# VHH binders against RNA ligase 1 (RLIG1): the designs that were tried, part 30

Target 1, 325 residues: RNA ligase 1 (RLIG1), of Homo sapiens (Human) (q8n999)
Amino acid sequence: MKRLGSVQRKMPCVFVTEVKEEPSSKREHQPFKVLATETVSHKALDADIYSAIPTEKVDGTCCYVTTYKDQPYLWARLDRKPNKQAEKRFKNFLHSKENPKEFFWNVEEDFKPAPECWIPAKETEQINGNPVPDENGHIPGWVPVEKNNKQYCWHSSVVNYEFEIALVLKHHPDDSGLLEISAVPLSDLLEQTLELIGTNINGNPYGLGSKKHPLHLLIPHGAFQIRNLPSLKHNDLVSWFEDCKEGKIEGIVWHCSDGCLIKVHRHHLGLCWPIPDTYMNSRPVIINMNLNKCDSAFDIKCLFNHFLKIDNQKFVRLKDIIFDV
Below, E stands for the ipSAE of ESMFold2; O stands for the ipSAE of OpenDDE; V2 stands for 0.75 times the mean of E and O plus 0.25 times the DockQ between their complexes.

## First folded at step 15 (VHH; framework vhh_8cml_1)

Design z04 (from y01 with D30R H101Y; at its last look DockQ between E and O 0.01; V2 from the best seeds 0.00; counts 0 for: pae O 16.8 > 2, off the site)
Fold by ESMFold2, look of step 15:
Structure z04 (fold): chain B 325 residues (1-325), chain A 123 residues (1-123)
Amino acid sequence: as target 1 above (325 residues)
Amino acid sequence: EVQLVESGGGLVQPGGSLRLSCAASGFTFRDYTMGWFRQAPGQEREFVALISWSGGDTDYSDSARGRFTISRDNAKNTVYLQMNSLKPEDTGVYFCAAKLYSEWYTPSKYDYWGQGTQVTVSS
């Protein structure tokens, strides 16, 4: 029973990238963008990219399920950032021609304190017991999503710790063309990363719910394999993203046999995101909550109760879901 | 030998309806995405509708959305296009096309094509 890889650290691009200057509304302050070249990156080749499993890169915020207070818990991504003094040192190092040497971090002095409950991302490299900051100077990690934490209220909306369940979107087990929303035991999600999407996440690229009735869902990473990805030629991928229905996605994550995760984003190819009709939001979906014995116990305003009212209903498109009021 | 045979075209008044059929043979129909394309005189073929090989995913051009419905019957190896509220600008030759697994909007990506059926919307 092999599972696809977890997203614990940032993923490299499948192509060699380069910086391209782009004009802005302020001529003196011109933004830069990173674009893919036609060359497959060294990291992708070392990971045997041509044999990897391509999956949809979902546009949301990264979550993790692991234990907290002796039960399965949802965790939100919280990357530790350098303090302002260390950030200036890092930026000066990056801009200096005279300092090609490896930048030195003192994690205890250079980084803002993390909450006590914070844990580093799994597989984070360590030197002398200190996690190694990534190429952007950040230390990836997680904090538990506690009921009373207002910062993570939308994360909280997709879990219920009393019943130890999460609201998950996946393929229907008997029909790969049909999506299924269900309540899944948190214990079944242990040690997996997921993407939180919905009304209040990243500008709602999938068009889910409304201000009055927000709709949020968790999607296990790797849940949506791409069936017929074209070759790794730049023009073939651009054509696929623009003109293939399965290509109406933010990007691709390749799951390599060595466990490496490698990505490409539409922006790397000079393409726009978000787009109005995505592959995910346009597919049919059925609601199968599997909670019939517990449905009278939910708070009337919670998302689980709203889905229970439409249990066993099928919608032509995921974005068409309307709650009974 | 692969065959796609369209039928059901004809002359209708504005506001009328037609149902196009496309019977397929010579390949494993359930593995193919089916598309409808149309071509007005002097114009390029344009996308109208598609239905995935699984039958669960459909998509439409902006002009077809809300008026046309694509469906498929894998037991009969047939794809259908129900066209309602027809307009004079819908006039053209309608082509059925097939693509293995992939759902493309671009005509050049499709593997097999029918000969087309004429749809004429005029008073």
Scores: ipSAE 0.290, ipTM 0.729, lowest interface PAE 4.3, mean pLDDT 86
Fold by OpenDDE, look of step 15:
Structure z04 (fold): chain B 325 residues (1-325), chain A 123 residues (1-123)
Amino acid sequence: as target 1 above (325 residues)
Amino acid sequence: EVQLVESGGGLVQPGGSLRLSCAASGFTFRDYTMGWFRQAPGQEREFVALISWSGGDTDYSDSARGRFTISRDNAKNTVYLQMNSLKPEDTGVYFCAAKLYSEWYTPSKYDYWGQGTQVTVSS
């Protein structure tokens, strides 16, 4: 399978978007909505969107696998944000319709220092070698997920650095209708971005695990290709999201031939998310840990150990996976 | 390679007119808001005018308003600045700049800059 593009920066919408001064249902306290028009963006056209590979946009938190301390590491998304004063200044500037002036960031004053080991996202705009804020006033970046870091405990739960493996959800290699949860070598994931999903991520739209028994998984971006996508028309897409089983997803990410990623969300089209019956939960799931060499090395309470106990089991739905402790 | 090449600058008498052009290459011009800035000797670079990607929206500095007109031709990947009723205080290097964000004034610096063209207004 051709390695599809990584998610390092925010993806543009496939349609030209408009901002409406209506409260957002997507973000709390956001006084505006971003809605898609019926016009395909020039960016999408230039990227040959019609030849692009459409994939399911997975609703989670973005992760990155790259080398740290001479070994593959999982990295969590951490964007630097301006302080309150700078944010206010920026917002006022953005809403100014008269006498446009250039807005200048003082990164040292406007932002807190970057955490230790923080790295900027790839393709981040830089001035004189220093990352600059994006259109939202954020500096996108990554931090390494350490084993004992409480802040990233859910990230840590899906990776084992001793064995250099991660828990991944993807299609079964021999059956596209079957999902597979497996332990994958971190080395195989190098320079890829993934989506972390689970019990404590974004309200758990896929119904994984329970509060008592949290369950998290990594999904490589682009892992779920859409087979039957309608024409790139607003009405057709709306109908597809509403009426088709495969359309029971958060959105679409197009992987273009030039590496550009283009997206559309349900929210862009005025549709709701999350939904109770996601496409993710409409396919059976098989557990394939294949960790013969590692069976005795996992802590009893770790997620890897739980999956080992149900190795080779098949479930009707992802949300049916419940660990009995 | 991304290039913005300004032209049309020169020496003009007060009250005169100039038309600046900026030819863009190496990026998708039609997706970018284009702007003109100027820098007088010993002064900071200042905003002059901007035009949205579609050309539907324009804005000007107070000094430029009523005298200058920004326009663009997406087919030619060119942005223009018609400057009328020029004054000595309009003297400076004029820069063309490109920004991907079309509808909002973003704090980010323009993505691309030209090398500038000298405009001198003198009697």
Scores: ipSAE 0.000, ipTM 0.203, lowest interface PAE 16.8, mean pLDDT 88
ESMFold2 (binder alone), look of step 15: mean pLDDT 88; pTM 0.890

Design z05 (from y01 with R65Y; at its last look DockQ between E and O 0.94; V2 from the best seeds 0.00; counts 0 for: pae E 3.4 > 2)
Fold by OpenDDE, look of step 15:
Structure z05 (fold): chain B 325 residues (1-325), chain A 123 residues (1-123)
Amino acid sequence: as target 1 above (325 residues)
Amino acid sequence: EVQLVESGGGLVQPGGSLRLSCAASGFTFDDYTMGWFRQAPGQEREFVALISWSGGDTDYSDSAYGRFTISRDNAKNTVYLQMNSLKPEDTGVYFCAAKLHSEWYTPSKYDYWGQGTQVTVSS
């Protein structure tokens, strides 16, 4: 598969967005909604959006695979946020009608020190070699996921550093209509970004596992290309999201030729998410661990062991995968 | 000329079965998603089942799920709807429809339609 762009920064919307003073359906405590207008953004046009590759926006948490301690590691997203005082200052600035273009950040005073082993996201803007906050006042970055780290226990559940493998969901290489769960060498994922999905991620929109038997998987960004996207018209996209089988997704990510990523979410168009009948659950799934019978090599309670027990099984839907523990 | 011709409708008792056929001509059948819709008297046309142009994906309405099976034979340019465990609520005119490439649940998105075949489920 041709490697598509990595998700290192927040992606802009394909349309010009406006803020409406209506309660957000996405965030219970957000008093405003960000909605798309009918106008395609200049940024999208400059990136040649019409020639871009549209892909499914997967609803999870963003991960990154890169080298740490001389081996491939999974990294979790960790953005540095301003302290309360700086946040308040920034919010006031955003609401002020006076000189909206000139906000000054003092990173040393406005932000807590970076955690140990934290690295900035690629292409982060830097001044004098120091990462600067983005438009939202955050400094995007990554932290390595260590084995047995409780804070990242769901991240840890999908990787095994001893065998240098990860649990990945993607299309079957020989059948585009079939999904495949497999153990993939971490080395094959180097310098890629992935989406972690599962039982305890963003409300589990895909219905994976249960509270008693959590199930999580990594999906490479760009793994699911959209075959038949309508025109970049508001009404056409709304209809597509509502009534097309392939449109039963959170949103769209366009991979542009210059490496720029552009997105649109259901929420941008005033549509609801999650939905009960996701496109991801409309296709069969085959388990292909392709591991030597190394059952004894894995912890009995780990996801790898559970998947090994159901190796080569085919399920009608992703959410039908249940581990008999 | 594009034609979709439905057949196999009729009168059946509750719990009975029917197999509908739709013969297509005048277009490249292999490139089209095929769907079945139905319309009861005084009601709007509603989605029943679809099969993708590739034949690998099927979908059903909640009412049809578990009872109906959609299939296609590209060599014969024909789509089928096997209907089992029929109920009085299944009564209506069943329409075959074709959509280029994509799969839709909304009637207005389909490109071609048949004239329909009457299905009546009654004791």
Scores: ipSAE 0.356, ipTM 0.714, lowest interface PAE 1.0, mean pLDDT 91
Fold by ESMFold2, look of step 15:
Structure z05 (fold): chain B 325 residues (1-325), chain A 123 residues (1-123)
Amino acid sequence: as target 1 above (325 residues)
Amino acid sequence: EVQLVESGGGLVQPGGSLRLSCAASGFTFDDYTMGWFRQAPGQEREFVALISWSGGDTDYSDSAYGRFTISRDNAKNTVYLQMNSLKPEDTGVYFCAAKLHSEWYTPSKYDYWGQGTQVTVSS
């Protein structure tokens, strides 16, 4: 099992970026895109991008596993954002070149109180016990996913705290061309970040499940390493994303030797996402729950029970999974 | 030095079947993704099917899906295309192609090409 960098903060782009107007726009308001230039960014060069491990950037919502109440727990990303008054002050500062000093935050006055049990993301600078906001004015952090929290019901669906397990998608250990869905001990995931995907996440780009029978999965960050990445030339990457099967992904995350994470998204290259046939949703998958002794312990409507009913079944494509209901 | 030799083409009626073969030599076959492409008269080469270098993953064009099956036999350095339920629109020259490791849908990305075998579907 490879343990790569943790996604605690927003990741910079591999290329220098610039703001550009949308092509063929004819409306009163100009839509804007942030597009990559052909220049590799200084952040990427400083992190030694050419030696980094490229992985698939999975389109979902970021999660974290760490202890809560003496037990491994799933945590949802929740960034603290400035209140309206502080946000206005920050935006005015960003537009004014006549402000030579750095912008100053007062976290107690400028930010709404964090939810109960919120913790800051790791590697966040702190002054007087207060996290320092990032370059976007946000304070990244986490909240625990409690079993009955309606706000995080889809996060909650992929964990079971009584058995201390999570529903995880990764490569089959014996066949890298085959995906495997299994129940994994939460203790094996401690201090890792993961991506939650599925029916009710980000418009369901992978086409999983249905409204009547939602399907959600956790994917450890870095689980899907890219085998044959082209050179970091802009046109080579565009061709790869468009015309290579392995390139049918949202983007790339490079895991650098110093622990830095660097990314590129299809949108940065002027390419569309989502796309109908992704690399992930077209791959074969086997269900291996390893829960035979626990079959009678699950609610009949929960995801773990649904997957137990199709245990040991193989599907030609991940998107083809059908529950026995 | 490198050779890809297609065979198995011919004339067939609509609804019929053909099995194409492509014998490879001059490179390490197990490291190459193999693809089938076709070219109709007056048209550009188009993707039909591919099979990964590991042998565990295949893909098809929309027109081939459900009717054609790609397979490989690494012991014989041969890739096959089983074509069922053939239609007049399938008429063309079918080319075998090889690409080191990567699975590309575009002809220009493939390293080696055969000379092709003619498939004609007509009454």
Scores: ipSAE 0.384, ipTM 0.773, lowest interface PAE 3.4, mean pLDDT 86
ESMFold2 (binder alone), look of step 15: mean pLDDT 85; pTM 0.859

Design z06 (from y01 with S102T; at its last look DockQ between E and O 0.92; V2 from the best seeds 0.00; counts 0 for: pae E 4.5 > 2)
Fold by ESMFold2, look of step 15:
Structure z06 (fold): chain B 325 residues (1-325), chain A 123 residues (1-123)
Amino acid sequence: as target 1 above (325 residues)
Amino acid sequence: EVQLVESGGGLVQPGGSLRLSCAASGFTFDDYTMGWFRQAPGQEREFVALISWSGGDTDYSDSARGRFTISRDNAKNTVYLQMNSLKPEDTGVYFCAAKLHTEWYTPSKYDYWGQGTQVTVSS
């Protein structure tokens, strides 16, 4: 009944992981890969992973909805990273195999100043007014998505602040096998984190839209709960990811009762991502814009107008959505 | 005493249609994902279509998508495969299979199998 946890910080892996010297096929500039061992991590056991709610890890970019200028606003994830010199110092410390949280940061010298209007992620520890970097040396946080900011133009495409709505993908309320795209009041999304997906996000793993007609959507974190998860044995998960319809996803996020979020990626198990036939694209989708709260016309080129033109249409797969332009 | 009994196979011309049925007994049908698989001579059994135990999710192989439709009637404990626009490559023995809840594509994951029904599409 109660809303699932939000993604404010980096999520630990469900398994103990090891760094391998073999090159990663996904990142040619990263000569190492991180692989899961068969051992469930101490963090996962302490969070009572076996009682947690498993959900689909959606491949996009993290967003947050909270107030800005006295109204609900979409915020984009922007993690502050150390400069090159501080990063090298941190990496050298890690080669000594000491606990990363024992490394001492000088935030004023090791990081650039925060961007204007940047806020730290919730639950970020502060020391003398400075946020404390996490285990990876990053300071997670958010910036507001202003309608005129070209850096966040794709984030802007899924919101309309005049009507205070967002374009959201979720399960249809009356049919768990049917997906629904609708305009949702931003006020209904307050204090939630969401994943932005689409044409211009992370190489478009879900095949949405085209360069000429980009298509982007917000998905609330935890919206797609996994129904038929196997045991947490390494081999059972590999088989599930490879050979089960529900397993055609990037990874799993467990929502633990203490609010902790625990994850696993396909890459941790030595599996490839993206894949051509994702679970998200195996389900039909209906367009229900629910615009009884918005009687005004939209700009002809915005996503809301495009979806209005195909309102009440049903598509066999999410990737099959084509706008009537 | 679990039984899956396929019917509806036969000889058909290219472009024709067939409707396969699979009657199930000896288990709680409503809890089982049902699948159709086929085996051509000299080949391994391959996935054709599945339908979830809830009835809300279906999936198809690339060769079947758009031509075949899987459905189920839980009151009759029966799963169907409507096959349209049949091609010679669709020739083979079609098997009905059942698995508790999980929607597997791999034949070895399914617990119960029928004896199969022959489908032949000749030029």
Scores: ipSAE 0.256, ipTM 0.702, lowest interface PAE 4.5, mean pLDDT 86
Fold by OpenDDE, look of step 15:
Structure z06 (fold): chain B 325 residues (1-325), chain A 123 residues (1-123)
Amino acid sequence: as target 1 above (325 residues)
Amino acid sequence: EVQLVESGGGLVQPGGSLRLSCAASGFTFDDYTMGWFRQAPGQEREFVALISWSGGDTDYSDSARGRFTISRDNAKNTVYLQMNSLKPEDTGVYFCAAKLHTEWYTPSKYDYWGQGTQVTVSS
């Protein structure tokens, strides 16, 4: 599969967006909604959006695989945020009608020091070699996921650094209608970004696992290409999301030829998410661990061991995968 | 001329089975998603099943799932609906429909329609 663009920064919407003073359905305490207009953004046009490759936007948390301590490592997304005072200052600036283009950040004073081993996201703007905040006042970055880090326990559950493998969900290489869960060498994922999904991620929109038996998986960004996308018209997209089998997804990510990523979410179009009948759950799934008889090498309670027990099994839906513990 | 001709409908007892066929002509069958819809008296036409142009993807309404099976034979330009464990609620006119490429659940999105075949489930 041709490697598509990595998700390092927040992606802009394909349409010009406007803020509506209505409570957000996405965030309970957000008093405003960001909605798409009917106008395609200049940024999208400049990136040749009409020639771009549309893919499924997967609802999870963004991860990155790159080298750490001389081996492939999984990295979790960790954006630096301004302190309370700086945030207030920034908010006031955004609401001010006076000189909207001139906000000055003092990164040293406005932000806490970066955590140990934190690295900035690729393509982050820098001044004098220092990362600067984005349009939202955040500095995007990554932290390495350590095996026993409780804060990232769900991230840790999908990687094994001893065997240098990760649990990945993607299309079966020989059947586009079949999904495959496999143990993939971390080395094959180097410099890629992935989406972590599962029981304890973003409300589990895909119905993976249970509270008693959590199940998480990595999905490479761009793994699920959309085959039949309608025109970039608001009404056509709405109809597609509502009534098309392939449209039962959170949103769309366009991979443009220049490497730019453009997105649209259901929420941008005033549609609800999550939904009960996701496209991801409309296809069968086969388990293919392809691991040598390494059963004894894994912790009995780890996800790898659970998947090994159901190796080569086929399920009607992803959410039907149940571990007999 | 585009034609979709349904057959295989009839009267059956509850718990019985029927196999519907739809013969297509006048268009490139292999490029079309095929669907089955039904309409009961006084009701709107509703989705029953669909099969992708490639034949690799199928989907069903909640009512049909587990009881009905949609399939296609591209060599014969025919789509089938095997209906098992039929219920009185399954009574209605069943329509075959075709849509270029895309898989839709909504009737208005389909390009071509048959005349329908009557299915009656009654004791």
Scores: ipSAE 0.675, ipTM 0.866, lowest interface PAE 0.6, mean pLDDT 92
ESMFold2 (binder alone), look of step 15: mean pLDDT 84; pTM 0.840

## First folded at step 16 (VHH; framework vhh_8cml_1)

Design a01 (from z03 with R65Y; at its last look DockQ between E and O 0.80; V2 from the best seeds 0.00; counts 0 for: pae E 3.7 > 2)
Fold by OpenDDE, look of step 16:
Structure a01 (fold): chain B 325 residues (1-325), chain A 123 residues (1-123)
Amino acid sequence: as target 1 above (325 residues)
Amino acid sequence: EVQLVESGGGLVQPGGSLRLSCAASGFTFDDYTMGWFRQAPGQEREFVALISWDSGDTDYSDSAYGRFTISRDNAKNTVYLQMNSLKPEDTGVYFCAAKLHSEWYTPSKYDYWGQGTQVTVSS
């Protein structure tokens, strides 16, 4: 299967969007909603959206696997944001109905210095070798996830750098109706972006683990292709999201032939998220660690060890996976 | 002529079990998601379970989950619903339904319907 595009930049909506002065259900204290119109965006049309591969948009935090310190490493998403003054300046500019492309950033003054080991996302615009803000005033980037970093403890929980493996959720290779949790070599994930999901990520929409026994997993972007997508019409999509089993997802990401990614999520269509019964939880899951005992000297409390204990077990739902105390 | 014929319904005590069958004919069974719906008196028809046309994936209503099992035999053009731990609230007419190439929870999306079989759970 042709490797699908990586998520390095923010994806545009498949429809032209409008801002509504209504409280957002997506973000706390946001006084506006971004809603899709009935009109397909020119960007989507230009990218040949009708020939694109639709995939499930997974609700988590974006991760990146690339080399660091001469080994495959997990990277967490960290976008640089303008300071308050610069943000205000930018907002004022946007409200003046001027072309946002004409806004001049002073990155040194408008942004805090980049953290150590921070790298810009791929395809980030650069001037004189320096990354510049995107249309939203952000500089997208990544930071490496160190083993004992408290800030990224959930990221760290799904990787083992000693054995160079990661915990991944994907379809079983021989059964499209079966999900598989496996330990995957990090080297196999190089230059891929993944979505981290779990107990402590975005409110745990997939019902993984518990507060006492948190459970997190990586999902490669594009891992879940949509089989039966309706026509690209607003009403048809709404109906699909509401009533179709496969539509019980956060949204859709189209992988276009030119590498462009286009998205639509429930909030764009005025639908709620999360939902009680996700498509992800409607499929059985098999554990396949595929690790030899001698190679699996994990800390007792680590996720790898827990999964090893339930290796080769099959569960009706993801949420049914419970680790014994 | 398309036909879906349900069987296996009846009177059962709480905690009891029933196995419903639905025999299909007149259409390409393998291309259809099969579903079970039920309708209690004075209530709307509601989703109980489905089994996909291609992957064999199953899904259940919250009420049915853990108690009911849907399965299919394509060689026999038959879909089954094993119902365990039945409750009085499970009482109703159970309908078999077929949907071409997709899985839906909404009755109006299904293409073909059986006449239904009565399930009564009572002490």
Scores: ipSAE 0.197, ipTM 0.635, lowest interface PAE 1.4, mean pLDDT 91
Fold by ESMFold2, look of step 16:
Structure a01 (fold): chain B 325 residues (1-325), chain A 123 residues (1-123)
Amino acid sequence: as target 1 above (325 residues)
Amino acid sequence: EVQLVESGGGLVQPGGSLRLSCAASGFTFDDYTMGWFRQAPGQEREFVALISWDSGDTDYSDSAYGRFTISRDNAKNTVYLQMNSLKPEDTGVYFCAAKLHSEWYTPSKYDYWGQGTQVTVSS
């Protein structure tokens, strides 16, 4: 039995990267690009990248399922960043060419107070009960998605805490070429991270729903494994992203045997994203809600009710889903 | 020893239909993605359709989508291209191609090629 990694911390690139300053003669500050070199990174080699399981990097926002108020809850990513004064101290320390792990943080004074319900990302180093900022000065963590919190209304649309279910996209269990949208018990998702995608997430790269009829879905991380891994040579990956059907994705996340997650993004290779014809939209999708008992209990405008009305329907592409209103 | 033999080409009026067949031998057909490519005179081969080796997933060029259907019969080691609503710009030599274990749109990535069958759409 094998275990796929959880997305709790930032993922390093498979290649050594360089920051390139983008020319701009008309701007007060210049944009920067992070581009991959030809060299496989030391972190990737130490993790035995050549034996890792490659998966599709889905373009959305990271979520987590864990217990809150004695029941399974969806949690949204919220990273704590240092305040302006602490960030200046950190930058001055780094200009002295000293190791950033030697910098002393006073978390209570250097960071805004976290919401009371905030928790640090799993396996974050602790000193005297305080989370230790990473090498970038950030403290990754999570907040629960409360039903009435307008900031997380799109996160809320994919869960129902009364019935303890979530709206999930994955492969159909009997046919890997078929996608399936279903209501999944939140208890089945405990301690997993997922990607939220849809109409109102990251510019809607997958073309889901519309402003009048928003459509959002959760995708468990690692759910879409790449069948035929390209060689880990820069040119081979570029060719694969451009010219292979399976390569019409935002990037790759490798799940290494030691639990390390390693990534590459199209932008690291100088390629564009989003693209019009994604791999996710090249496969048919079926709706299997399995909620017959609950169909009269949902608000008429909620996403679960909309999917119940099209239950058992099959669509040629994910972006072709239209609700029966 | 590997052979891909196309058939079913010919002369057809605009709006007509043709069904191309490609009989394969000399390799394990079930392990290969099958593709159809076409070449107009003086031009490079261009992607038309593919059908995957493991899932039967299909994909089409923009010009073929909605008009052409690729299918395969693994028991007969044969791939088909049903071409409907044919247009003069569909004229060319249609090639069957095979690629081990992956789906590519680029002709140079394919391992085996047939000799082609002529399709001419004219009155």
Scores: ipSAE 0.336, ipTM 0.765, lowest interface PAE 3.7, mean pLDDT 86
ESMFold2 (binder alone), look of step 16: mean pLDDT 88; pTM 0.883

